VH-VL binders against dITP/XTP pyrophosphatase. Designs and how they scored, part 9

Target 1, 211 residues: dITP/XTP pyrophosphatase, of Hydrogenobaculum sp. (b4u8r9)
Amino acid sequence: MKLMICTSNKKKFEEISSILESLKKDENLDLEFVKPPKEIEVEEYANTFLSNAYLKAKAYYNAFGIPALADDSGLVVEAFSDNLERPGVYSARFYKDSFGSHVLKEEDFKLSKDELNNLKVLRLLEKEENRKAKFVSVVAIVLSNNYGIFGEGELKGHIAKEPFGNFGFGYDPIFIPEGYNTTLANIENKDKISHRRQALEAVFFMLKKML

## First folded at step 5 (VH-VL)

Design x15 (from b03 with heavy chain S54Y S57E, light chain S93R; framework fv_burosumab)
Fold by ESMFold2-Fast, scan of step 5:
Structure x15 (fold): chain C 211 residues (1-211), chain A 123 residues (1-123), chain B 106 residues (1-106)
Amino acid sequence: as target 1 above (211 residues)
Amino acid sequence: QVQLVQSGAEVKKPGASVKVSCKASGYTFTSYYMHWVRQAPGQGLEWMGIINPYGDETSNAQKFQGRVTMTRDTSTSTVYMELSSLRSEDTAVYYCARSDYGDYEYYYGMDVWGQGTMVTVSS
Amino acid sequence: AIQLTQSPSSLSASVGDRVTITCRASQGISSYLVWYQQKPGKAPKLLIYDASSLESGVPSRFSGSGSGTDFTLTISSLQPEDFATYYCQQYNRYPTFGPGTKVDIK
């Protein structure tokens, strides 16, 4: 069986493929990981990581008739979440999200988008005792019109009181993983991807039972 | 053919600002990060910052925070780097370079580079 | 920031020599290390990524090894076109470059 890994980024494809190939090692499985024949435009209007991953995988499956894997990921802060996870699917552009928009002032918009995202999270948590947060990765595989599987991985932690570390991209300067004393900005990338590995492991072992 | 083409050489006075452009072609502009790296004459490479053309998110090296601004225009597949309050020690060749990414800052190396833009700051 | 050091800072070698350049990180970076070659007046060229993976189109005489804090770039049989400055760069955090190793003709 061929499984399309639906990402336009060649290094992200290599990363996902490498993890899946390592999981496949020493297994006698009819499973080959391939790139889609062509990138397609997918409209992602869902409110959850799973729905966005599913929409992307489903679009590729419908276009090419080949089983398709896609993912979606971001930050979830417990204090901002109820039936909807936040920042959630809006993690990359949280500074523009209507949720909590009152804490950003015009003068703040001189900052970079990542700095605005971090500042917004910190200000929304200023008076909160619950600082629990997690990075989430959700992977969806569409196998046919009536059958799909999904897996989820998490990197649990909490939000720091102020940014710390030499540098970080996204939320790295304010996220302290469980078991650490420092923010992600000071922690190796191998530890940052544990939630993606978990999600990929979950779907792989479900898929293995079918092959 | 994948390529990055940068704007031409600039000569500026101390205190001025400079804006360098980097036009991408031959690939999906929003599927790769873009970095800015500079090199003073006879010196090594120094990373300045990164922009995500898809989300318009940026992160800059601490040394340049408050002075560097990176922007993009998806309609022209162009990234810009503006450096303000120029000093003589900002004299350097400025490069744009693309990197692929996964989640969580996987840059994997900068595989395609612009030709470089010489910025000279002199009084 | 993660600091990278390279040894030696410069070396002189002859065509056919085996050349070894080392890069040391101030803290563990797993395999998130890249090697570049830069010739005078040119942009850097990616040689090795993920510490040991050869970039497409790069001659097989180039190889990388190492993990954690200690990394090595090896040129098994130096050719005339290999006289250049070589840089390591980490991507475990915001990118930082080593100071470079200049390979001159002997």
Scores: ipSAE 0.000, ipTM 0.468, lowest interface PAE 13.8, mean pLDDT 84

Design x16 (from b03 with heavy chain S54W S59Y D100K; framework fv_burosumab)
Fold by ESMFold2-Fast, scan of step 5:
Structure x16 (fold): chain C 211 residues (1-211), chain A 123 residues (1-123), chain B 106 residues (1-106)
Amino acid sequence: as target 1 above (211 residues)
Amino acid sequence: QVQLVQSGAEVKKPGASVKVSCKASGYTFTSYYMHWVRQAPGQGLEWMGIINPWGDSTYNAQKFQGRVTMTRDTSTSTVYMELSSLRSEDTAVYYCARSKYGDYEYYYGMDVWGQGTMVTVSS
Amino acid sequence: AIQLTQSPSSLSASVGDRVTITCRASQGISSYLVWYQQKPGKAPKLLIYDASSLESGVPSRFSGSGSGTDFTLTISSLQPEDFATYYCQQYNSYPTFGPGTKVDIK
């Protein structure tokens, strides 16, 4: 069977497909990971990772009639969180979010989106003692109109004082995972210990039993 | 008494596979990671990978990706390491070793080791 | 991957000597370093964890120090049973071992 990996983010696609191909290795399963025929606009208006992952997977399944996998993931910083986790579902566009907008200046917008997101987090934590944070990944697979599965993963850690490292993407340069003293951007093969791998392992084990 | 007991020596031809076992006793099997470390004759220690204490998640060194498979059997408190497509340079003593895990104790150090299993690859 | 180097690769010493072995990491590893002792034909034995903490049952003549990239293992007064190969290992990321330092009798 074909399973679409439904993300418009090229780096996220590469990470997800790498993990899934690794999990499939030596299993001899009738399972092929493919890109969607085309990208579609998906309205992401939910406040939770699970709801957003489900909405994406369901939209792709409805459009193409092929089982669809979608991931919604982000950074949660304890000091920014109340009844809503932040950056949370706004992780990719935190630099545009009204929360904490006062810390970014006009001259900063020469930086990339990821660099702006990292800078905003660092400035908001400048005088904070509580630097606890976690990555969260939720993966949803829509297999048919009435059937789907999901998995969840979490990577606890804290926010560094400054960015470091060249591997990965997003908040990797400022996130130090629990048990380490360096950032995800300075750890090779971070997919082996990441929140995303946990979520993907969960759904893969269920798929393996059904195939 | 805490102990890790490994299977006996193996002699294999190039291209074959070998499966080494490591049986744990004297502690809660699911409370410790299990590592595999090898040592070629007269050479240093080389880390191969680690298996999760309560699940089947594994993390392997890049050099062994695609050739090493780590599994466990909780009913017998045994961990297995299978290495495929053997080459002469895979001749080594293979050790299992446990390490503690916890909220703040990842990769603490390998405090209990198996006795080692000699694997010889020759034609 | 984080690479560890040890110096010297081997040394000769007499009983009662002070022996110092160094371990250097290719990048910062804080205090996430372990030292092992290995005797011929035997599995390694944990000596020191968290760069400077003695494992239970290890004699006080062994000590570790350092942080970041530079670490040392010191044996203050070498005993006959201390002739062995010593390895450092980091756990700031996937474990890697140093190449070892062999301590031989003069």
Scores: ipSAE 0.000, ipTM 0.422, lowest interface PAE 19.3, mean pLDDT 84

Design x17 (from b03 with heavy chain Y101W E105T, light chain N92D; framework fv_burosumab)
Fold by ESMFold2-Fast, scan of step 5:
Structure x17 (fold): chain C 211 residues (1-211), chain A 123 residues (1-123), chain B 106 residues (1-106)
Amino acid sequence: as target 1 above (211 residues)
Amino acid sequence: QVQLVQSGAEVKKPGASVKVSCKASGYTFTSYYMHWVRQAPGQGLEWMGIINPSGDSTSNAQKFQGRVTMTRDTSTSTVYMELSSLRSEDTAVYYCARSDWGDYTYYYGMDVWGQGTMVTVSS
Amino acid sequence: AIQLTQSPSSLSASVGDRVTITCRASQGISSYLVWYQQKPGKAPKLLIYDASSLESGVPSRFSGSGSGTDFTLTISSLQPEDFATYYCQQYDSYPTFGPGTKVDIK
């Protein structure tokens, strides 16, 4: 069967595809990972990772009639969180989120979006004692109108004082996973320990039984 | 001078809890991690966990999860390690030791150690 | 969990001897390895960090080498004060110690 990996983010598509191909390695499964025929606009109105992942996967399934995998993932910083986890579902666009907007200045906006997101987190934590954080990934697969599966992964850690490393994307340069002394961006094989791999392993195990 | 001074020896019965203190002086207490490491008589070193004194964040070795609690008091520059449900195999010298963190990475090389606290668990 | 092994578990040597102690990791740890010296009744003392960097105040006869899985501590000319137990420790993940190598007088 074909499974659409429903993300417009090139790096995210490559990471998800790499992990899934790794899990499929040496398995004799009729399973092919493809891009959607075209990107569609999806209204993500939920405040949880699971609901947003499901909405995206369902929209692509409805549009193309092909089983669809989507994820929603983000960074949760304990010091920023109350009734809502932050950056949370707004992780990709935290730089323009109203929470903590006072720490970014006009001159900062020459930086990339990921660099702005990292800078904002670091500035908000400048005087904070509590640097606890976690990555969360939720993956949803919509297989038919009446059937879907989901998996979740979590990677606990803390926020570094300065960015470091060149591997990965997003918040990887400032996130130090538990048990490690360096950031995810400085770990070449982070796929083996990542929150996204945990979520993908969970859904792959269930998917494998259906093939 | 940079020093870590630990509380005195303890004798406990099985099932009891022990709380060991480690008082830091001669440096900025909140700028260094603090580790707890134990050593049973005639045995090797065993890492128990780490605390960040600037925030109350801890990471404990899996073997001690649920039994060890690490805390700190910034007003006295003191870290504490409490071990509950004591067994005879918990008889050991317990050390606190500090490690630096760099601009980019945390260094778990422990450059300053407390003198050790002997905890004996016997009936 | 990353396991460390040390070889030999113990050795006997004379003053002036070259002593080599090996530490092996169960998986690659880059250069995230530290060596300690522990004398009877005392806390451990940091000798070498980042696999090969000599800690301030440690005599130059001590040196470390290696990366990945295989690491070596060398004492080029053993002195009377060097009779001790030596431990390696990794910090690529949660810290773990090797079992130690005891250096005794011959």
Scores: ipSAE 0.000, ipTM 0.428, lowest interface PAE 16.8, mean pLDDT 84

Design x18 (from b03 with heavy chain S31D Y104H E105S, light chain Y94W; framework fv_burosumab)
Fold by ESMFold2-Fast, scan of step 5:
Structure x18 (fold): chain C 211 residues (1-211), chain A 123 residues (1-123), chain B 106 residues (1-106)
Amino acid sequence: as target 1 above (211 residues)
Amino acid sequence: QVQLVQSGAEVKKPGASVKVSCKASGYTFTDYYMHWVRQAPGQGLEWMGIINPSGDSTSNAQKFQGRVTMTRDTSTSTVYMELSSLRSEDTAVYYCARSDYGDHSYYYGMDVWGQGTMVTVSS
Amino acid sequence: AIQLTQSPSSLSASVGDRVTITCRASQGISSYLVWYQQKPGKAPKLLIYDASSLESGVPSRFSGSGSGTDFTLTISSLQPEDFATYYCQQYNSWPTFGPGTKVDIK
């Protein structure tokens, strides 16, 4: 069986492929991981990681007729969350989200998008005692029009007082995982403890039982 | 009076390790980052890495990853830099330097420097 | 990594001269640039931060300007104690230094 890994991000494709090949090692499974024939536009307007991952996987399945895997992930900060998790599905673009917009000034926009996202989180937590946070990853696989599976992973931790480290991307410089005293950006091989690996392990376990 | 005082000169053989210390005084040790910068004889300045004394988190330049270890001891307000697998091209003066941070910048320049520690690696 | 170049690599000047040193970044660094002075056998001394702000205790004859990729350090009237090597350093990411400009006596 062929399974498309549906991401336009080369680094994410490499990471997901590496994890899945690692999980497949020494298993006797008829399973091959492939790139989609071409990138397609997908609308991701849902309020949950699962719904966005599903929409992306479904769009690729409909376009190419090949089983499709897609993911959606982000940061959830407890102090920012109520009936909606935040930054949540807006993690990649939190800097322009209306929630907490008052803490960013025009001169800040000279920074990169990731730096703006980190700065916004840090400023919103400046006077907060509760710094609990987690990374969440949801992976969805659409196998046919009427059949799909999903897996979820999370990495609990808290937000640092200032950014540190040069490994990784996104919120890694300000996130300290549970059990560590340093940020993800300062931890080599973070994928061994990451939320994405947990989600991929979950769907791989389900997929393995179907093959 | 804010100052950084480093350990004395060292002579090492190729393949050995060296550990340089930097003792801070005159300010709150955990409020500032500490950098390590080296300078080979007659050459320019080369950044090696940074440590956050508050959280013991570090980041090292790619060239030194695997060979540099930065640590700190908050009870003595001292930062350490250990460089392993020494080569003749590691002969240099090694400096510690502190940096502050601002509301729109990760950190500012390095405003206070140690006197430097000469490390000589014979070839 | 962000690369910095300095021009000239060295220059000769007389006391009272106006000296200009330039620093160019391989990509935009906003105003996140620092200038240091280093005398033989001494640690570097911070002169200017945030491209144009004078560090406390630095004489007013030193000034910095520029933004983005092109930066300048100016010494309006060179004094005997100013003969040194000058380095720029960016902090828009992890620090990188320029190769230095040596200011020597004519």
Scores: ipSAE 0.000, ipTM 0.431, lowest interface PAE 16.2, mean pLDDT 84

Design x19 (from b03 with heavy chain S59R D100S E105Q, light chain S31D N92D; framework fv_burosumab)
Fold by ESMFold2-Fast, scan of step 5:
Structure x19 (fold): chain C 211 residues (1-211), chain A 123 residues (1-123), chain B 106 residues (1-106)
Amino acid sequence: as target 1 above (211 residues)
Amino acid sequence: QVQLVQSGAEVKKPGASVKVSCKASGYTFTSYYMHWVRQAPGQGLEWMGIINPSGDSTRNAQKFQGRVTMTRDTSTSTVYMELSSLRSEDTAVYYCARSSYGDYQYYYGMDVWGQGTMVTVSS
Amino acid sequence: AIQLTQSPSSLSASVGDRVTITCRASQGISDYLVWYQQKPGKAPKLLIYDASSLESGVPSRFSGSGSGTDFTLTISSLQPEDFATYYCQQYDSYPTFGPGTKVDIK
């Protein structure tokens, strides 16, 4: 069986397929990881990571008739979340999101998008006692028109009161993982991707039992 | 076919500024980070900074903070690196190089490089 | 802040030789290390990423190993086209390069 890894990003494809090849090692499964024949446009307008991952995988399955794997991920801050997880699917563009828009001012927009996202999170949490947050990765595989599987991974932590760290994009400068006393921007990268590896392990275990 | 094409060689006097361009083709410009790396004659590689072309976010090495500015133009798929207050020790070949990112903003190795731009700073 | 050192700084080898190059980091960087090959007058070429993952299109005679602070690049059977300078680079923090190891013909 062929499984498409549905990303246009060469290194993300290599990362995902490397993890899956590692998990497949010595299992002697009829399973091959491939790129889609071509990249397609997919509207990821759902409110959850699972729904967005599913929409992407389903679109590729419909286009090519080959089982398709896709993922979606982001930051979830407990204090911002209700029926919807936030920043959630809007993690990369939280500064534009209507939720909490009142805390950003015109003069702030001289900052980078990542800095605006971090600033918005910090200002929204200024007087909040609950600073719990997590990074979430969800992987969906569409195997046929009526059958799919999914896996989830998470990295739990909390939001720092100020940014810190030498090298961090996104929310790394303000996220402190459980068990650490410093931000993600100031610790080893292996810990930063543990949530994605967990999601891939989960779907691989299910897939392995079916093959 | 993926490639990065840089602007031509420059000769500058101390105190001047130089702006090097790097034009990307053959891939989705906003789906990869772009790095700038330099190499003085007979010396090793030195990282200068990174830009995310999908936004305006940059991270510069501390040695160049205040002197280097990285920008991009998505309409032409071009990244620019401007270095000001040039000194003789800034004489080097300047490279642009791309790296992948995930949806959660990881940095990976630099898999495609420009041909390099020689910048000579002399009186 | 993270400094990399390479040993040896240069070596001479013959075609068919096994070549080993070491890279050491001033602090733990997990497996977030890349190896490049650079030939005179050319841009660097990515060989290995994540300490041990072979880049697509790179010959299988190249391999990488290590984690934490001590890393190794191995060329199992040196070919004429392998005479070059090799650099390690970390990306656990702001990227930094090692000083390079020059592999010359005996």
Scores: ipSAE 0.000, ipTM 0.457, lowest interface PAE 13.7, mean pLDDT 84

Design x20 (framework fv_burosumab)
Fold by ESMFold2-Fast, scan of step 5:
Structure x20 (fold): chain C 211 residues (1-211), chain A 122 residues (1-122), chain B 106 residues (1-106)
Amino acid sequence: as target 1 above (211 residues)
Amino acid sequence: QVQLVQSGAEVKKPGASVKVSCKASGYTFTSYYMHWVRQAPGQGLEWMGIINPSGDSTSNAQKFQGRVTMTRDTSTSTVYMELSSLRSEDTAVYYCARDYGSWYYYYGMDVWGQGTMVTVSS
Amino acid sequence: AIQLTQSPSSLSASVGDRVTITCRASQGISSYLVWYQQKPGKAPKLLIYDASSLESGVPSRFSGSGSGTDFTLTISSLQPEDFATYYCQQYNSYPTFGPGTKVDIK
């Protein structure tokens, strides 16, 4: 069967594809990973990673009639969180979120979206003692109109004092995983320890049993 | 004009240390990562490591672990690369080079220092 | 570590010739590849970034193409100032350089 990997983010598509091809190796499954025929806009209005991932996968399945995989992922910083995890589902657009908006200035907006997100996290934590954080990934696969599966992954760590490294994307330059002394963006084989790999392994295990 | 100016040539004996400087001008020093790259005579380019001038975080190629130290001085917009326990194989031209892209990505190296020749001989 | 290989290691060409240099990565690097030109006794100069984007001030006769593991640098009509060594470099992980391709006068 064909499974669409539904992300417009080039680096995320490459990471997800690499992990899935790795998991498929030597399994002899009738499973091929493809890009959607075209990108579609999906409104992600839900308050949970699972709901947003499922909405995205379902929208692609409805549009193309091909099983669809989507993920929703983000950073959760303990010091920013209360009843609601933050940046959480707003991770990709944290720079324009009202929480902590006072730390960004007009001149900062010459930076990219990811750079603004990282800068905002760092400034909010400048005088904060508690730097604990985690990455969360939820992957959803819509296999038919009435059937889907999902998996979750977490990677615990801390926020660095400054950004470093070039592997990956998003908040990787400021996130130091537990047991390491450098950021995710500075770890060559981060796929071996990532929250996204955990989530993909979970859904692959379920998918494998169905094939 | 954006410019990187490096210190002059050095001649060292095996076992010594060398410290090369790279002074930046014409841009915001702390906004760009700085790479160190070397080239042995007649050979290709070899990446040594990178430093974030806005802090002092560094990453070095595994080959140089324990021997290379990168530092910066924001008051003079200067980065330094110190290589210890020198061997004859360390004879090379050493370059500093500014990362082209965003403040936290390796996008390529758009501005290069003129190079510093380090000769290690008995 | 991602290994880069370049082909050919050297070539001889005449002014006006079309020159093609290839760079191959040991694993997929998307389009995260840069091309440099280095003349004897000089520091390298950035030519192409993101596999195909021409750096400001670089003549339009230079072009880059490719994605994944296979990349090419093309000089459509070689000029006297183009005789140099050309290096590819990836930035999908710790930076690594190809071994270089020397373009000599025929």
Scores: ipSAE 0.000, ipTM 0.489, lowest interface PAE 14.2, mean pLDDT 86

Design y05 (framework fv_burosumab)
Fold by ESMFold2-Fast, scan of step 5:
Structure y05 (fold): chain C 211 residues (1-211), chain A 123 residues (1-123), chain B 106 residues (1-106)
Amino acid sequence: as target 1 above (211 residues)
Amino acid sequence: QVQLVQSGAEVKKPGASVKVSCKASGYTFTSYYMHWVRQAPGQGLEWMGWINPKGGYTSNAQKFQGRVTMTRDTSTSTVYMELSSLRSEDTAVYYCARGSSYYGSGTYHFDYWGQGTMVTVSS
Amino acid sequence: AIQLTQSPSSLSASVGDRVTITCRASQGISSALVWYQQKPGKAPKLLIYDASSLESGVPSRFSGSGSGTDFTLTISSLQPEDFATYYCQQFKSYPTFGPGTKVDIK
């Protein structure tokens, strides 16, 4: 069977594909990971990772008739969170989020979007003692009109006082996982311990029972 | 004018430690990562690690784990690299080198280098 | 660790010649590659970053190209001051350097 990996983020696609190919190795499964025939616009109006992942997977399944995998993932910083987790579902565009918008200056917008997101988190935490944070990944697979599965992964840690390292993407340069003294961007094999790997392992375990 | 000025040549016996300094001037010291790179005579370049002068955070190549210590003094804009348990194969010119940007890929573009410090480990 | 290889290991060329040096990575590194020039007895000098971006102050006769695993440094018209060893360096993971290519002027 073909399974579409439905993300427009090239680095995310590469990471998801790499993990899934690793999990598939030695399992002798009739399973092929493919890109969608084309990207489609999906309205992500939900306030939860699961709902957004499901909406993306369902939209791709409806458009192409091929089983579809989508993920929604982000950073949750305890000091920014109340009834809504933040940056949360808006992690990729936190620099545009109204929460904490006052800390970014016009001159900062010469930076990349990831660098702006990191800078915003660091400035908001400048006077905070509570630096607890976690990465969350939720993966949804829509297999047919009435059948789907999902998995969730979480990596607890805290936010560094300044960015360092050059591996990975997103908030990796400012996130220090529990048990480590350095950031994810400074760990070459972070996929062995990542929130995304946990979520993918969960759905892969369910998927292989069906093949 | 950005300048990185390193300490003078050292001759050490096997088992000793050496501490090389690199004094920075002409820019904001805490706004750039500093790296250490060595080169054995007639051979290529080998990255050892980096220090972030702002927080003092360091990261070292696996080969040097447990033997290398990087520190800095913000009052003198100086970084230090100490290598312990020296062996004859540690004979090399040791360079400090600045990453061209604090954030992103520029952290590993070495735009300014010290003149190098020759460390000879004689047996 | 990501290994880099360079070819040729050494070459001799005349002033005015076009010189091409290649760097190959053991795995994909996108455009995460830097080129340096090192003259005898001196520290390396940054020439090109992000595979193809020319560092400020470097003569336009130097250019870089490539992506993924295969990269090229080109000197369009070799000058006497270009006698040097040239190194590639990746930064997709912790930095590693190629073994160098020595350019001797005939």
Scores: ipSAE 0.006, ipTM 0.486, lowest interface PAE 12.5, mean pLDDT 86

Design y06 (framework fv_burosumab)
Fold by ESMFold2-Fast, scan of step 5:
Structure y06 (fold): chain C 211 residues (1-211), chain A 123 residues (1-123), chain B 106 residues (1-106)
Amino acid sequence: as target 1 above (211 residues)
Amino acid sequence: QVQLVQSGAEVKKPGASVKVSCKASGYTFTSYYMHWVRQAPGQGLEWMGIINPKGGYTYNAQKFQGRVTMTRDTSTSTVYMELSSLRSEDTAVYYCARGSSYYGSGTYHFDYWGQGTMVTVSS
Amino acid sequence: AIQLTQSPSSLSASVGDRVTITCRASQGISSALVWYQQKPGKAPKLLIYDASSLESGVPSRFSGSGSGTDFTLTISSLQPEDFATYYCQQFKSYPTFGPGTKVDIK
């Protein structure tokens, strides 16, 4: 069986593929991980990670007729939670989110999108004592018009006072996992402790039973 | 304008510890990462680790984990590198070096270097 | 860890010569490469960053090129002050340096 890994984020594709290949090792499964024939635009209008992951997987399945895996993931900062967890589903575009928009200045927009997202989180937490946060990943696989599976994972931690490290992506430079004294961007084997690995393990277990 | 001034040469016996200082001036100390790089006599350059002077966060290269401690003092704009359990193969010139920017790839472009501190480990 | 190799390990050249030094990475590093010049008894000096960007204050006779695994530092017309050892450094992962290329007077 071919399974499409449906993400436009190159680093995310590499991480997901690496985890899935490691889980497949020594399993003797008829399972091949492929890229979609082309990227399609999917509007993520839902307010939850699960719904957004499902919408992406379903769109790719409908377009190509091949089982499709998609994920939605983000950072949730406890001090920002009111009616919606934030950055949450807005993680990739938090710098444009109206929540906390006052902390970014015109001069900051010379920075990359990820750097702006990190800077915004840090400025919003500047006077906060509660720095608790978690990464959340939800993976959805659409196998047919009538059948799909999903898995979830979390990685708890807190937000560093300043960014540190240059490896990884997204919020990795400002996130310190529980039990560690450095950020995800400085952890070499982060895929073994990550929220994505937990979610992928869950769906892989279910998928294995079908093959 | 920018200067990194390191402490003087040290001679140590095997098993001892050495603490090298690097005093920064001419820029905002907490706005740039600081790195430590060493060079054994007649050999190439070897990266030891990085410190964020603002938060005090550090990462040491795997080869030096457990033996290297990096710290900073923001009141004196000084970073320190302490290497313990010294061996003869730790004989080297130790440099502090600044990353050229706080965000992105510039973190690892070493635009200003200290003059170096010779550490000799001999019996 | 990402290993870097440099060729040649040393070369002899005359003032006015075009000098080319190569750096090869054990895996793809995109453009995450820096070049330094080091004179005897002195700290290294940044020449080129992001494979091809000339550091402010560095003479235009220095240039860098390449991407992926193969990178080149070129000195278009060697000057007396250019006799030194040149090092490449990657930052796709934690920094590692090449072994250096020594440029000596012929």
Scores: ipSAE 0.007, ipTM 0.523, lowest interface PAE 11.3, mean pLDDT 86

